# Ledger of designs, part 17: VHH binders against PH domain leucine-rich repeat-containing protein phosphatase 2 (PHLPP2)

Target 1, 249 residues: PH domain leucine-rich repeat-containing protein phosphatase 2 (PHLPP2), of Homo sapiens (Human) (q6zvd8r785to1033)
Amino acid sequence: SHGLAEMAGQRNKLCVSALAMDSFAEGVGAVYGMFDGDRNEELPRLLQCTMADVLLEEVQQSTNDTVFMANTFLVSHRKLGMAGQKLGSSALLCYIRPDTADPASSFSLTVANVGTCQAVLCRGGKPVPLSKVFSLEQDPEEAQRVKDQKAIITEDNKVNGVTCCTRMLGCTYLYPWILPKPHISSTPLTIQDELLILGNKALWEHLSYTEAVNAVRHVQDPLAAAKKLCTLAQSYGCQDNVGAMVVYL
Key: E = the ipSAE of ESMFold2; O = the ipSAE of OpenDDE; V2 = 0.75 times the mean of E and O plus 0.25 times the DockQ between their complexes.

## First folded at step 10 (VHH; framework vhh_gefurulimab)

Design x01 (from t05 with T58Y; at its last look DockQ between E and O 0.02; V2 from the best seeds 0.00; counts 0 for: pae O 6.4 > 2, placed apart)
Fold by OpenDDE, look of step 10:
Structure x01 (fold): chain B 249 residues (1-249), chain A 123 residues (1-123)
Amino acid sequence: as target 1 above (249 residues)
Amino acid sequence: EVQLVESGGGLVKPGGSLRLSCAASGFTFSSYDAAWFRQAPGKEREFVSAIRSGGSTYYADSVKGRFTISRDNAKNSLYLQMNSLRAEDTAVYYCAADEYELYGTYAESYDYWGQGTLVTVSS
C-alpha cells in the first residue's frame, strides 16, 4: 500500500508528479516514481504517464536491474528529445519485484534516479538512502566530467546556465554535459524493511532522512504519512512544491 | 505574435561605445529570461550576456567589465551597453528570449530571436 501527497506551497503551479502502481508486470511487482520538473508542469506529468510503460518493456528485455533501468531512463530521455522537449526533469523509479536470485528474500527493490528526487528505505527503524544526487558543488568527479566536455559552469553551478543537475531526463540538447544516466541501487527486501519514502528536492531540503523516517514509522495510514511529511516540510519553511510518497512494505 | 527587434548597431572605432536596444512585442518581456548573442562572419553564434526575469545578470568572459545588459520593463525592452569595443566584437548581435524561462548560455535554450543588428568595430 502507498500514500501520496503533493503540495504546491506558495507556488501557482505544481511541477511535481508521481507514479504509483501497486500491481505491475502482470501483478507480480510494483512500481513507484516521482518526477520533478522544477518550474515545468508538463514534463513531470508526461513522465508520470509514460515511464512505467517504458520500464515494462525494458524488464521484458532484460532481467538485469542495471540494464533495464539504465535503458528505461535512456529510452525515456530519447523520446523526450524526439518530441522536441528541451526542458528537464528529475526522475526517480522504484521497482519491487520477486527475487529469484536470493532464496533468503522474497522481493528485491531496485531504485534509479536522475536529478534531485530521492528514495529512502526504512530498515529496522533506520533510514537507508537508495539514491544519489550528483551535485557539481559536492561531487568533484562529476564537475570534472562536465568540465572535460567543455561545459560552462556558472557561479551558481548551472551547466551552461541552464541547470544544476548534470543527470536529468530531458535537456537533450545539452548532451554530453547532462546525461540521462541514473544512479542505480538494488537491495533484497527483508522483514526489517518497514517502508519506502519517495521525496522530491524540496522534501529532502527540509527533512533529514532520519526525521522523515521517525515521522512516519508509526503512522498506520500511508496517505496520512505522506501528508505528514509534506506538512512537516512546510512547517520548516518549505514554500516550494513538495511531494512525498510512502510505501508500506 | 512574439517579435524581437534589435536596433543600435553601426560602425564604431576601437575603444568606442555603442548601445543596442531590443524591443519586444507580443509578450511581457520582464517575465522572461533574455539574452544577447552575437555571430561573427564564419563563426558560430556565441553567448554574450543574459538577464534573468528576476534581474540577475551574467556575462561571457570576453565581455565582462565592458558590456552591461539591462532591461526597461515599462518599455518592454532589452539593452546592451557596449563599452571599450574591440575589433573582435564585430558581429551581428541578436536579442533572444526564452518562453520557458531557462536561463542559459546555450542558444538552444532560447525560443525567440530577433533579426539581429550589425556592429562593426573598425579603425
Scores: ipSAE 0.018, ipTM 0.329, lowest interface PAE 6.4, mean pLDDT 91
Fold by ESMFold2, look of step 10:
Structure x01 (fold): chain B 249 residues (1-249), chain A 123 residues (1-123)
Amino acid sequence: as target 1 above (249 residues)
Amino acid sequence: EVQLVESGGGLVKPGGSLRLSCAASGFTFSSYDAAWFRQAPGKEREFVSAIRSGGSTYYADSVKGRFTISRDNAKNSLYLQMNSLRAEDTAVYYCAADEYELYGTYAESYDYWGQGTLVTVSS
């Protein structure tokens, strides 16, 4: 089960979209995603509508987590077409499937992302980050890659004056400085794994991983949990679009 | 540090032949997929040919039958034999590599790139 909350804050648009399918691929798995276009609502909505179908096709072509997740992001990126030429979106995708490789686990979780949306797993009451923040500020290796490729880093710490994100779906006019190839992590799920939190940049700028887990760990209704996360971010001063999804495992 | 270095570019007449090489270092080349892409003046980078770690090959329709990709894993090298060259083959040619068997015709599939070697086909 899951709960989703998305709040516009003081902006007049909601540029965050989410994908939630508790029963995916004929009931053999589940898919959850979050997409943030920053100032555009078009790309998150396109990804919300298409990315699960792309994943469905890719899992039929490969059993390798890295391969089908990377290809899902690459195909989704190219399917944006002209809409993705100057617009970009953070993308976070979580796929839960049966896993027979570990006798202590019935399921595995694979998380893939570009941009600044993040997934955090609550394991034994502790936060386990499963995604990578692709920003000049938080990822020195990515910052160096972009500089080595001769991008201009402006004084406001943006690639060619456009974005602080080093990876996104779309923004194809900034290739190869901005890349669509995701970070991918996989972990078997066990009884210790209580819930999964997906959130956009605005959520995680205002809540620590530990604070988010503690706020929702004992909340029984996942919708109430997701709303609590967004309300906390707003009470801490967030005026931007904020989105949170809580998935109970 | 992963490094790909192209060589073998130059000026050649239409109908001629040229062989490009790419020397790989800093990783286990035999485990990687490898490819050639090219970028003509004023155009976007386009797929030319790819070879999987297992040896299977793929070609763009525009070069099939004229170009041959190959690899020598003992020498950590990738090659492109270009025959029956045409003016439209003029471009900077790049080698690329990736650890995973992704869609080989997508430039975005490849993590590692060389700096390119210029091929000019003219009389």
Scores: ipSAE 0.598, ipTM 0.835, lowest interface PAE 1.7, mean pLDDT 90
ESMFold2 (binder alone), look of step 10: mean pLDDT 84; pTM 0.856

Design x02 (from t05 with S56R; at its last look DockQ between E and O 0.51; V2 from the best seeds 0.00; counts 0 for: pae O 3.5 > 2)
Fold by ESMFold2, look of step 10:
Structure x02 (fold): chain B 249 residues (1-249), chain A 123 residues (1-123)
Amino acid sequence: as target 1 above (249 residues)
Amino acid sequence: EVQLVESGGGLVKPGGSLRLSCAASGFTFSSYDAAWFRQAPGKEREFVSAIRSGGRTTYADSVKGRFTISRDNAKNSLYLQMNSLRAEDTAVYYCAADEYELYGTYAESYDYWGQGTLVTVSS
């Protein structure tokens, strides 16, 4: 089961969208995603509508989770077409399926992301981050790559004055400075794995991983848990769009 | 240090031939997929040809039958034999490589890129 909360804050548009399918691929797996367009609502909604179908096709073509997740992001990026020429979106996708080593008795979780949405697993009461923040501030290797490719990093720490993110779906006019190829991580799930938290940039700017886990760990209703995360972020001063999803495992 | 270095570009007459080379270093080339892309002035970078680590090849329609991609894993090298060259083939040609078997025609699939070598086809 899952709960989702999305709050506009002080903005008149909600540019965060989420995808939740507790039953995916004929009921054997589950998919969860979060998309943040920063100031555009169009790309997150397109990704919300399309990425699960792309993933369904790609898992039929390969059993290698790096391959089918990378291809899901690359195909979804290309399917944005003209809408993705000047607009971009962070994308985070979580796929739970029977473990390939023992499909009859255990599950695995694969997480892929571009941009600044993050997934955090609560394992034995402790946070385990499963995603990478693709920003100039937090990723020196990405910052160096962008500089080596002769992009201008403006005084406000943005690639060509446009975005602080070094990877996104869309923004194709800024290729190859802004890339759609995701970070991918996989882990087998056990009884120690209690819940998964998905959140956009605004959530994680205001809550530590430990704060988020502690806030929701003993909340019985996942919708109430997701709302609690968003209201905590707002109480700490968040005025931007904030989204949180809590998935009970 | 991971490097891809192209060579073999130059000026050639229409109908002529050139052979491009790409020297790979700093990684196990034999386990990687590799490709050639090209970019004409004022145009987007476009796919030319790819070769999988297992040897399977793919070609853009515009070059099929005229260009041949090959690899020599002992020399960590990728090649592009270009025959029957046309003015439209004028571009900077780039060598690319990636560890995984992704969609080979997408430039975004490849992590590693060379600096390019210029091919000019003119009379």
Scores: ipSAE 0.654, ipTM 0.857, lowest interface PAE 1.4, mean pLDDT 91
Fold by OpenDDE, look of step 10:
Structure x02 (fold): chain B 249 residues (1-249), chain A 123 residues (1-123)
Amino acid sequence: as target 1 above (249 residues)
Amino acid sequence: EVQLVESGGGLVKPGGSLRLSCAASGFTFSSYDAAWFRQAPGKEREFVSAIRSGGRTTYADSVKGRFTISRDNAKNSLYLQMNSLRAEDTAVYYCAADEYELYGTYAESYDYWGQGTLVTVSS
């Protein structure tokens, strides 16, 4: 089961969207996602409507989590480009599927992300981050990558003055500086795994992983949990679009 | 600093042969997928060949049987042996590297690129 909350805050637009499919791939799996277009409301919605279908096709072609996720993001990115979309979006996908490879685990979780959306697993009451944000400020390797490719980085850390995200869906014209290559993590799910939190940039800017987990760990209703996270972020001064999804495992 | 540097381009007659080299530095090239792409004037960059870290190779249909991709891990280098060259093979050839073993044919799959080397096939 899952709960989703999205709040526009003081903005008059909602540029965060989410994907939740408790039944996926003939009912044997589940897919959850979050998309953040920052100031663009169209692209996140488009991804909400399209990425699950792409994922479905890719998981049929490969059982390798790195392969099908990478291809999912790549194909989605290319489709955006072909459609003439010049804007970019953060994208997070969480795919839960039966794990036939590990007899100790019934299910596996694969998480892939570009941009600033992140997933956090609550394992034994502790947060386990499953995403990576490629920040130019915090990731010297990524910064060097874009510099090596002769990118112009502005004083506010924007690539060519457009975006701070070096991994993103969209902005295809900023290749090879901005790549659709996601961070991918995979873990078997265990009895210690309680819930999964998906959040956008605004959520994680205001809540630590620990705080988020502690806030929702004992909430019985996932919708209430998601709302609580957003409300908490707002109480800390979040004025931007904030989105949270809580998946009970 | 990560770098890919192509070399070996030049002018060659139709039916001739040329061997391109790509020297990698700043990373362990052997753990990456590597590929050759080419871009002709006025055309999009297109896939030519790829070699996985494990040595598996793939080729575009247009170059299959004529080109051979190989790598030397000790030299941190990638090669493209081009035989039976045609006028349509004229392009700037680029070396690329990918941290994923995706065996991808799309340019967007690759993280690092060289500056390219010009191959001109003309009578």
Scores: ipSAE 0.023, ipTM 0.516, lowest interface PAE 3.5, mean pLDDT 92
ESMFold2 (binder alone), look of step 10: mean pLDDT 84; pTM 0.855

Design x03 (from t05 with S56Y; at its last look DockQ between E and O 0.63; V2 from the best seeds 0.00; counts 0 for: pae O 11.6 > 2)
Fold by OpenDDE, look of step 10:
Formats: sequence, structure tokens, C-alpha cells
Structure x03 (fold): chain B 249 residues (1-249), chain A 123 residues (1-123)
Amino acid sequence: as target 1 above (249 residues)
Amino acid sequence: EVQLVESGGGLVKPGGSLRLSCAASGFTFSSYDAAWFRQAPGKEREFVSAIRSGGYTTYADSVKGRFTISRDNAKNSLYLQMNSLRAEDTAVYYCAADEYELYGTYAESYDYWGQGTLVTVSS
């Protein structure tokens, strides 16, 4: 089961969208996602409508987590480009599927992300981050990558003055500086795994992973949990679009 | 620091041969797919050949039977043997590496790129 909350805050529009399919791939799995277009409303909604279909096709072609996720993001990125989309979006996908390879686990969780949306697993009451944000400030390797490609980085750390995200969907014209290459993590799910939190940039800017987990760990209703996270972020001064999804495992 | 450095480019006559090299450093090259791309003047960058970490190879139709991609993991190096060169093979040749082993033919599939080496085929 899952709960989703999205709040526009002081903004006039909502540029965060989410995907939730408790039944996926003929009912044997589940897929959850969050998309953040920052100031773009269109792209997150488009991804909400298309990303799962692409994933479905790719998981049929490969059983390798890295392969089908990477391809999912790549194909989605290309489709955006072909459609003439000039804007970009953060994208997070969480795919839960039966794990037949590990007798100790019934299910596996694969998480892939570009941009600033992140997933956190609550395992034994502790947060386990499953995403990576490629920051030019905090990731020297990524910074070097874009520099080597002769990118112009502004003082505010924007690539060619457009975006701080060097990994995202869209902005195809900013190749090779902006790439649709996701961070991918995969873990077997255990009995110690309680819930999964998906959040956008605004959520994680205002809540620590620990605080988020502690806030929702004992909430019985996932919708209430998601709302609580957003409300908590707002109480800390979040004025931007904030999105949270809580998946009970 | 991750680096790919191409070498071996130059001027060659039609029908001639040339061997390009790419030296990788700063990462575990043996775990990556690698590829050659080329870009002719006024044209888009195009796929030439790729080799997986496991040694499987693929080629663009335009170079099949003439070019051979290979790698030496001990030397962290990628090679492109080009035989029976044609005028249309004139381009800057780029070495690329891909972390995900997707065996892709699209440039967007690759994370790391060299600066390129110029190959000119002219009579």
C-alpha cells in the first residue's frame, strides 16, 4: 500500500508528479516514481504517464537491473528529445519484483534516479538512502566530467546557465553535459524493511532522512504519513512544491 | 581523474590502414563497455564500433569487414584497426566508455569521452 501527498506551497502551480502502481508487470511487481520539473508542469506529468510503460518494455527484454533501468531512462530521455522537449525533469523510479535468485528474500527493490528526487528505505527503523544526487559542488568526479566536456559552469553552479543537475531527463540539447544516466541501487527486501519514502528536492532540503523515517514509522495510514512529511517540511519553511510518497512494505 | 586519450590518427591514402589507440585512466576500464565514434566535418557524431567488457563486438554497417575493435584490459587500452580506408572515413574519432554495459550504439549511452584523434583519408 502507498500514500501520496503533493503540496504546491506558495507557488501557483504544481511541478511535481508521481507514479504508483501497486500491481505491475502482470501483477507480480510494483512500481513507484516521482518526477520534479522544478518550474515545468508539463514534463513531470508526461513522465508520470509514460515512464512505467517504458519500464515494462525494458524489464521484458532484460532481467539485469542495471540494464533495464538504464535503458528505461535512456529511452525516456530520447523520446523527450524527439518530441522537442527542451526542459528537464528529475526522475525517480522504484521497482519491486519477486527475487528468485536469493532464497533469503522474496522480493527485490531496484531504485534508479536522475536529478534531485530521492528514495529512502526504512530498515530496522533506520534510514537507508537508495539514491544519489550528482552535485557539482559535492561530487568532484561529476564536476570534472562536465568540465572535461568543455561545459560552462556559472558561479551558481549551473551548466551553461541552465541547470545545476548534470543528470536528468530532458534538456537533450545539453548533451553531453546533461546525461540521462541514473544512479541505480538494488537490494533484497527483508522483514526488517518497513517502508519506502519517495521525496522531491524540497522534501529532502527540509527533512533529514532520519527525521523523515521517524516521522512516519508509526503512522498506520500511508496517506497520512505522506501528508505528515509534507506538512512537516512546510512547518520548517518549505515554500516550494513538496512531494512525498510512502510505501508500506 | 577519469581520462580517455586517443592516438594514432593521421593522414592515409585510400585503401590504406591505420590503427587507433585509446588509453584509459582513472577508472576500472575492464568493467566498462567501450566504443568508437566518429564525427566528420559538418556531420553528426556517428557510431563506429563497440566492445563489451566481456569481449563481444558490434560494428556499424559502413565499417563491417574493414574495421576491428579490440581491447587490452591489462593496458587499459582500446584499439581500432582500420583497413581499406575510404575518403568517407575521414573524421575525428572518439573513444568512449559506458559504465552500464548496455552495448549501445547511441552516444548518449556513454559517460566518458576522449578528445578525439583526426583521421584523414585522402589521395
Scores: ipSAE 0.005, ipTM 0.282, lowest interface PAE 11.6, mean pLDDT 91
Fold by ESMFold2, look of step 10:
Parts: C-alpha cells; sequence; structure tokens
Structure x03 (fold): chain B 249 residues (1-249), chain A 123 residues (1-123)
C-alpha cells in the first residue's frame, strides 16, 4: 500500500507528479516513481503516463536490474522527442519484484534516478538512501565532469544558466552536459524493511533522512504519512512544490 | 582522469579507405565497451559501430560490410577501418566508452567521449 501527497506551496503550478502501481507486471510486482520538472508540468506528466509501460517492456528483455532500469530511462528519454528538447525532469523509479534467486520467498527493490528526487528505505528503523543527488553542489564528480566538457557554470551555480541538475530526462539541447543515464541501486528486501519514502528536492531540502523516517515510521495510514512529510517541510519554511510518497513494505 | 583521443581523420576520395584510431587512458580499457559515433553538420550524433569488452561487434546498417571495428587491449586502443567510403560518410567521428553493458546504439549510453576527428569524403 502507498500514500501520496503533493502540495503546490506558493506556486500556481504543480510541476511534481508521481506514479504508483501496487500491482504491476501481472500482479507480481510493484512500481513507484516521482518526477519533478522544476518549472514545467509537461515532462513530469508525460513520464507519469509512459514510464511504467516502458519498464514493462524492458523487464521482458533482461533479468539484469542495471540493464532494464537503465534502458527504461534511456528509452523514456528518447520517447520525449521534441517535448524533451528544452524541457527536463528529475526522475526517480522504484521497482519491487520477486527476487530472481528465490522468487517464492523474497523480493528485491531496484531504484534508479536522475536529478534530485530521492528514495530512502527504512531498514530496521534507520534510513538507507538508495538514490544519488545529481547536482553541482552535492556531487563533485558530476561538477567536474560538466566543467571538463566546457559547460559554463553561471554565478547562480547552474549549467549554462539553466539548471543545477547534471542529469535529467529531457533537456537534450544541453547534451552532453546534462545526461539521462541513471544511478541504479538494488537490494534484497527482508522483514527489517519497513517502508520506502520518495520525495522531491524540496522535501529533502527541509527534512533530514532521519527526520523523515522518524516522522512516518509509526503512522498507520500511508496517506497521512505522506501529508505529514509535506506539512513538516512547509512548517520548516518550504514554499516550493513539495511531494512525498510513502510505501509500506 | 579518463581520456579518449581520436586520430587518423582526413580527406579521402569516394571509394577510398581510412583507418581511425582512438587511444584510451585513465581506466582499464579491456573491461569497457567502446564505440564509434559520427556527426554530420546539422545532424544528431549517430551510431556507427560498437565492440564489447568481450569482442562482440555491432554495426549500423549504413556501414555494415564496409566498416570494421576492432580493439587492441594491450595498447588501450580502439580502431575503425573504413572502406568503400561515400560522400555521406563525411562527418566528425567520435570515440566513446562505457563501463556498463547497455543499449550500445544510443549515444546516451556512453559516459566518456573523445574530441572527434574529421573525415571528409570528396573528389
Amino acid sequence: as target 1 above (249 residues)
Amino acid sequence: EVQLVESGGGLVKPGGSLRLSCAASGFTFSSYDAAWFRQAPGKEREFVSAIRSGGYTTYADSVKGRFTISRDNAKNSLYLQMNSLRAEDTAVYYCAADEYELYGTYAESYDYWGQGTLVTVSS
């Protein structure tokens, strides 16, 4: 089960969208995603509508988590076509399936991401981050990569004055400075794994991983949990679009 | 620091041959997949050929039978033998490499790129 909350804050547009399918691929798996277009609502909605179908095709082509998740992102990026020339979106995708080694008795979780949306797993009451923040500020290797490729880093710490994100789906006109190839993390799930939190940049700018896990760990209703995360971010001063999804495992 | 440096470009007549080289440094080349892409003026980069770390090769339909990709892991080098060249083969040719086995025909699959070498096919 899951709960999703998205709040516009002080903005007149909601440029965050989410994907949640508790039953996926003939009912044996689940997929959850979050997309943040920053200032555009178009690309998050396109990804919300298409990315699960792309994943469904890719899992039939490979059993390797790295391969099918990376290809899901690359194919989804290509499918954006002209809409993705100048617009971009952070993308985070979580896929839960029966473990290949022991499908009858265990599940695995694979998380892939570009941009600044993050997934955090609550394992034994402690946060386990499963995504990478692709930003100039938080990823020195990405910052060096874009500098080596002769991108202009403007005074406001943005690639060519456009974005602080070094990886996104779309923004193809900024290739190769902005890349769609995701970070991918995979882990077997155990009884110690209580819940999964997906959140956009605004959520994690206002809540630590530990704060987020503690806030929702004992909340029985996942919708209430997701709303609590967004409300906490707003109480800490968040005025931007904020999105949170809580998935009970 | 990962570096890829292409060489061997130049002017050739239609029907002629040219061999491109790419020198790799800063990583264990033998464990990486490698590829050639090209970009004509006003066009997107397009796939030419790839060779996996294990030696398996793939080619774009437009060059199959005319171009041959190869690698020399002892010399950390990638090669493209280009035969029966046509005017439409005129482009800047790029060497690319990647640590992961992904769709090798998409440019976005490759994290590392050279600066390119120009191939011009004209009378």
Scores: ipSAE 0.012, ipTM 0.467, lowest interface PAE 9.3, mean pLDDT 87
ESMFold2 (binder alone), look of step 10: mean pLDDT 83; pTM 0.854

Design x04 (from t05 with A35V; at its last look DockQ between E and O 0.76; V2 from the best seeds 0.00; counts 0 for: pae E 7.7 > 2)
Fold by ESMFold2, look of step 10:
Structure x04 (fold): chain B 249 residues (1-249), chain A 123 residues (1-123)
Amino acid sequence: as target 1 above (249 residues)
Amino acid sequence: EVQLVESGGGLVKPGGSLRLSCAASGFTFSSYDAVWFRQAPGKEREFVSAIRSGGSTTYADSVKGRFTISRDNAKNSLYLQMNSLRAEDTAVYYCAADEYELYGTYAESYDYWGQGTLVTVSS
């Protein structure tokens, strides 16, 4: 089960979207995603509508989670077409499927992301981050990559003066500095795995991983949990679009 | 600092041969998959050939049988032997490398690129 909250804050547009399918691919798994277009609502909506179908096709072509997740992001990136030329979106996708070693008795979780939406797993009451923050400030390896490819890092810490984010879907005009290749992580799920939190940049700018886990760990209703995360971020001063999804495992 | 530097391009007659080189530095080249792409004027960058860290090779249909990709891990170098060159092979040739070749035919998936070397096939 899951709960989703998306709040516009003091903005007149909601540029965060999500997808959730508790029963995916004839019940063999579940998929959850979150997308943040920053100032555009178009790309998150396109990704919300299309990305699960792309994943469905890719999982039928490969059992390797690196392969099908990477291809899901690349195909989704290309399907943005003209809309993705100058607009971009963070994308986070979580896929739960039967464990490939023992599919009858356990599940695995694969998380892939570009941009700044993050997934955090609550394992034994502790946060386990499963995504990578693709920003010049938080990822020195990405900062070095864009410099090696001769991007200009402006005084406001942006790639060619445009974005602090080094990976996203879309923004094809900034290729090869801004890439759609995701970070991918996978973990087997055990009884110690309580819940999964997906959130956009605004959520994590206002809540630590530990604070988010503690806030929702014992909340029975996942919708109430997701709303609690968003209202906490707003109470801490968030005025931007904020989104949170809580998935019970 | 990660660097890829192509060389060996030039002007050649149809039916001729060229050998391109790509010198890699700043990373453990032997652990990486490596690839050649090319871009003709006014066209999208297209896949030419890839060689995995384990030595397996793949080729675009348009170059199979004429081009041979190879690598020398001791010298951190990637090569492309181009035989039986045709006018349509005229392009800037780029080398790229990545930890895994999942995006072998998609240029957008490679993190590291060279600056390119021009090959012109003309009478």
Scores: ipSAE 0.012, ipTM 0.484, lowest interface PAE 7.7, mean pLDDT 86
Fold by OpenDDE, look of step 10:
Structure x04 (fold): chain B 249 residues (1-249), chain A 123 residues (1-123)
Amino acid sequence: as target 1 above (249 residues)
Amino acid sequence: EVQLVESGGGLVKPGGSLRLSCAASGFTFSSYDAVWFRQAPGKEREFVSAIRSGGSTTYADSVKGRFTISRDNAKNSLYLQMNSLRAEDTAVYYCAADEYELYGTYAESYDYWGQGTLVTVSS
């Protein structure tokens, strides 16, 4: 089961969207996602409507989680480009499926992300980050990558003055500086795994992973949990779009 | 600084052969998936061939049996031997590298690119 909360804050529009399918791939799995277009309202909604279909096709082509996730993002990115989309979006996908290869676990979780949306697993009451944000400020290797490709980085850390994100869906015209190449992590799920939190940039700017987990760990209703996270972020001064999804495992 | 530099392009007659080279600096090819792409005028960049660190190779159907990808770890270089060249092989050829080592056919998966070398096949 899952709960979703999205709050526009002081903004007049919502540029965060989410995907939740408790039944996926003929009912044997589940897929959850969050998309953040920052100031773009259209692209997150588009990804909400399309990306699961792409994932479904790719999981049919490969059983390798790195392969089908990578391709899901790449194909989605290309589709945006072909459609003439010039804007970009963060994208997070969490795919839960049966893991027949591991006798110790009934299910596996694969998480892939570009941009600033992140997933955090609560394992034994502790947060386990499953995403990576490629920040020019905090990731020297990524910064060097874009510099090596002769990108222009502005004083406010925007690539060619467009975006601070070096990994995104969309902005196809900024290749090879902006890549749709996701961070991918996979983990078997165990009895110690309690819940999964998906959050956008605004959520994680205001809540630590530990604080988020502690806030929802004892909440029985996942919707209440998601709302609590967003409300908590707002209480800390979050004025932007904030989105949270809590998946009970 | 990471750099890829292609060379070996030129004018060749149909049925002829060329050998392209890609010299890498700032990283070690043997730790990366290395790939050749090409782009003809007015066309999309298309996958040509890839080689893993372990030596496994893959080819586009259009070049299979005619092109051979290889690497020299000592020279930190990638090569593309092109035989039986056709007019449709005319393109700018690019080398690229990626950490995934998945024989990706999508250009968008590769982090580093060279400037390209022009291959013209004409009678």
Scores: ipSAE 0.388, ipTM 0.723, lowest interface PAE 1.2, mean pLDDT 92
ESMFold2 (binder alone), look of step 10: mean pLDDT 81; pTM 0.825

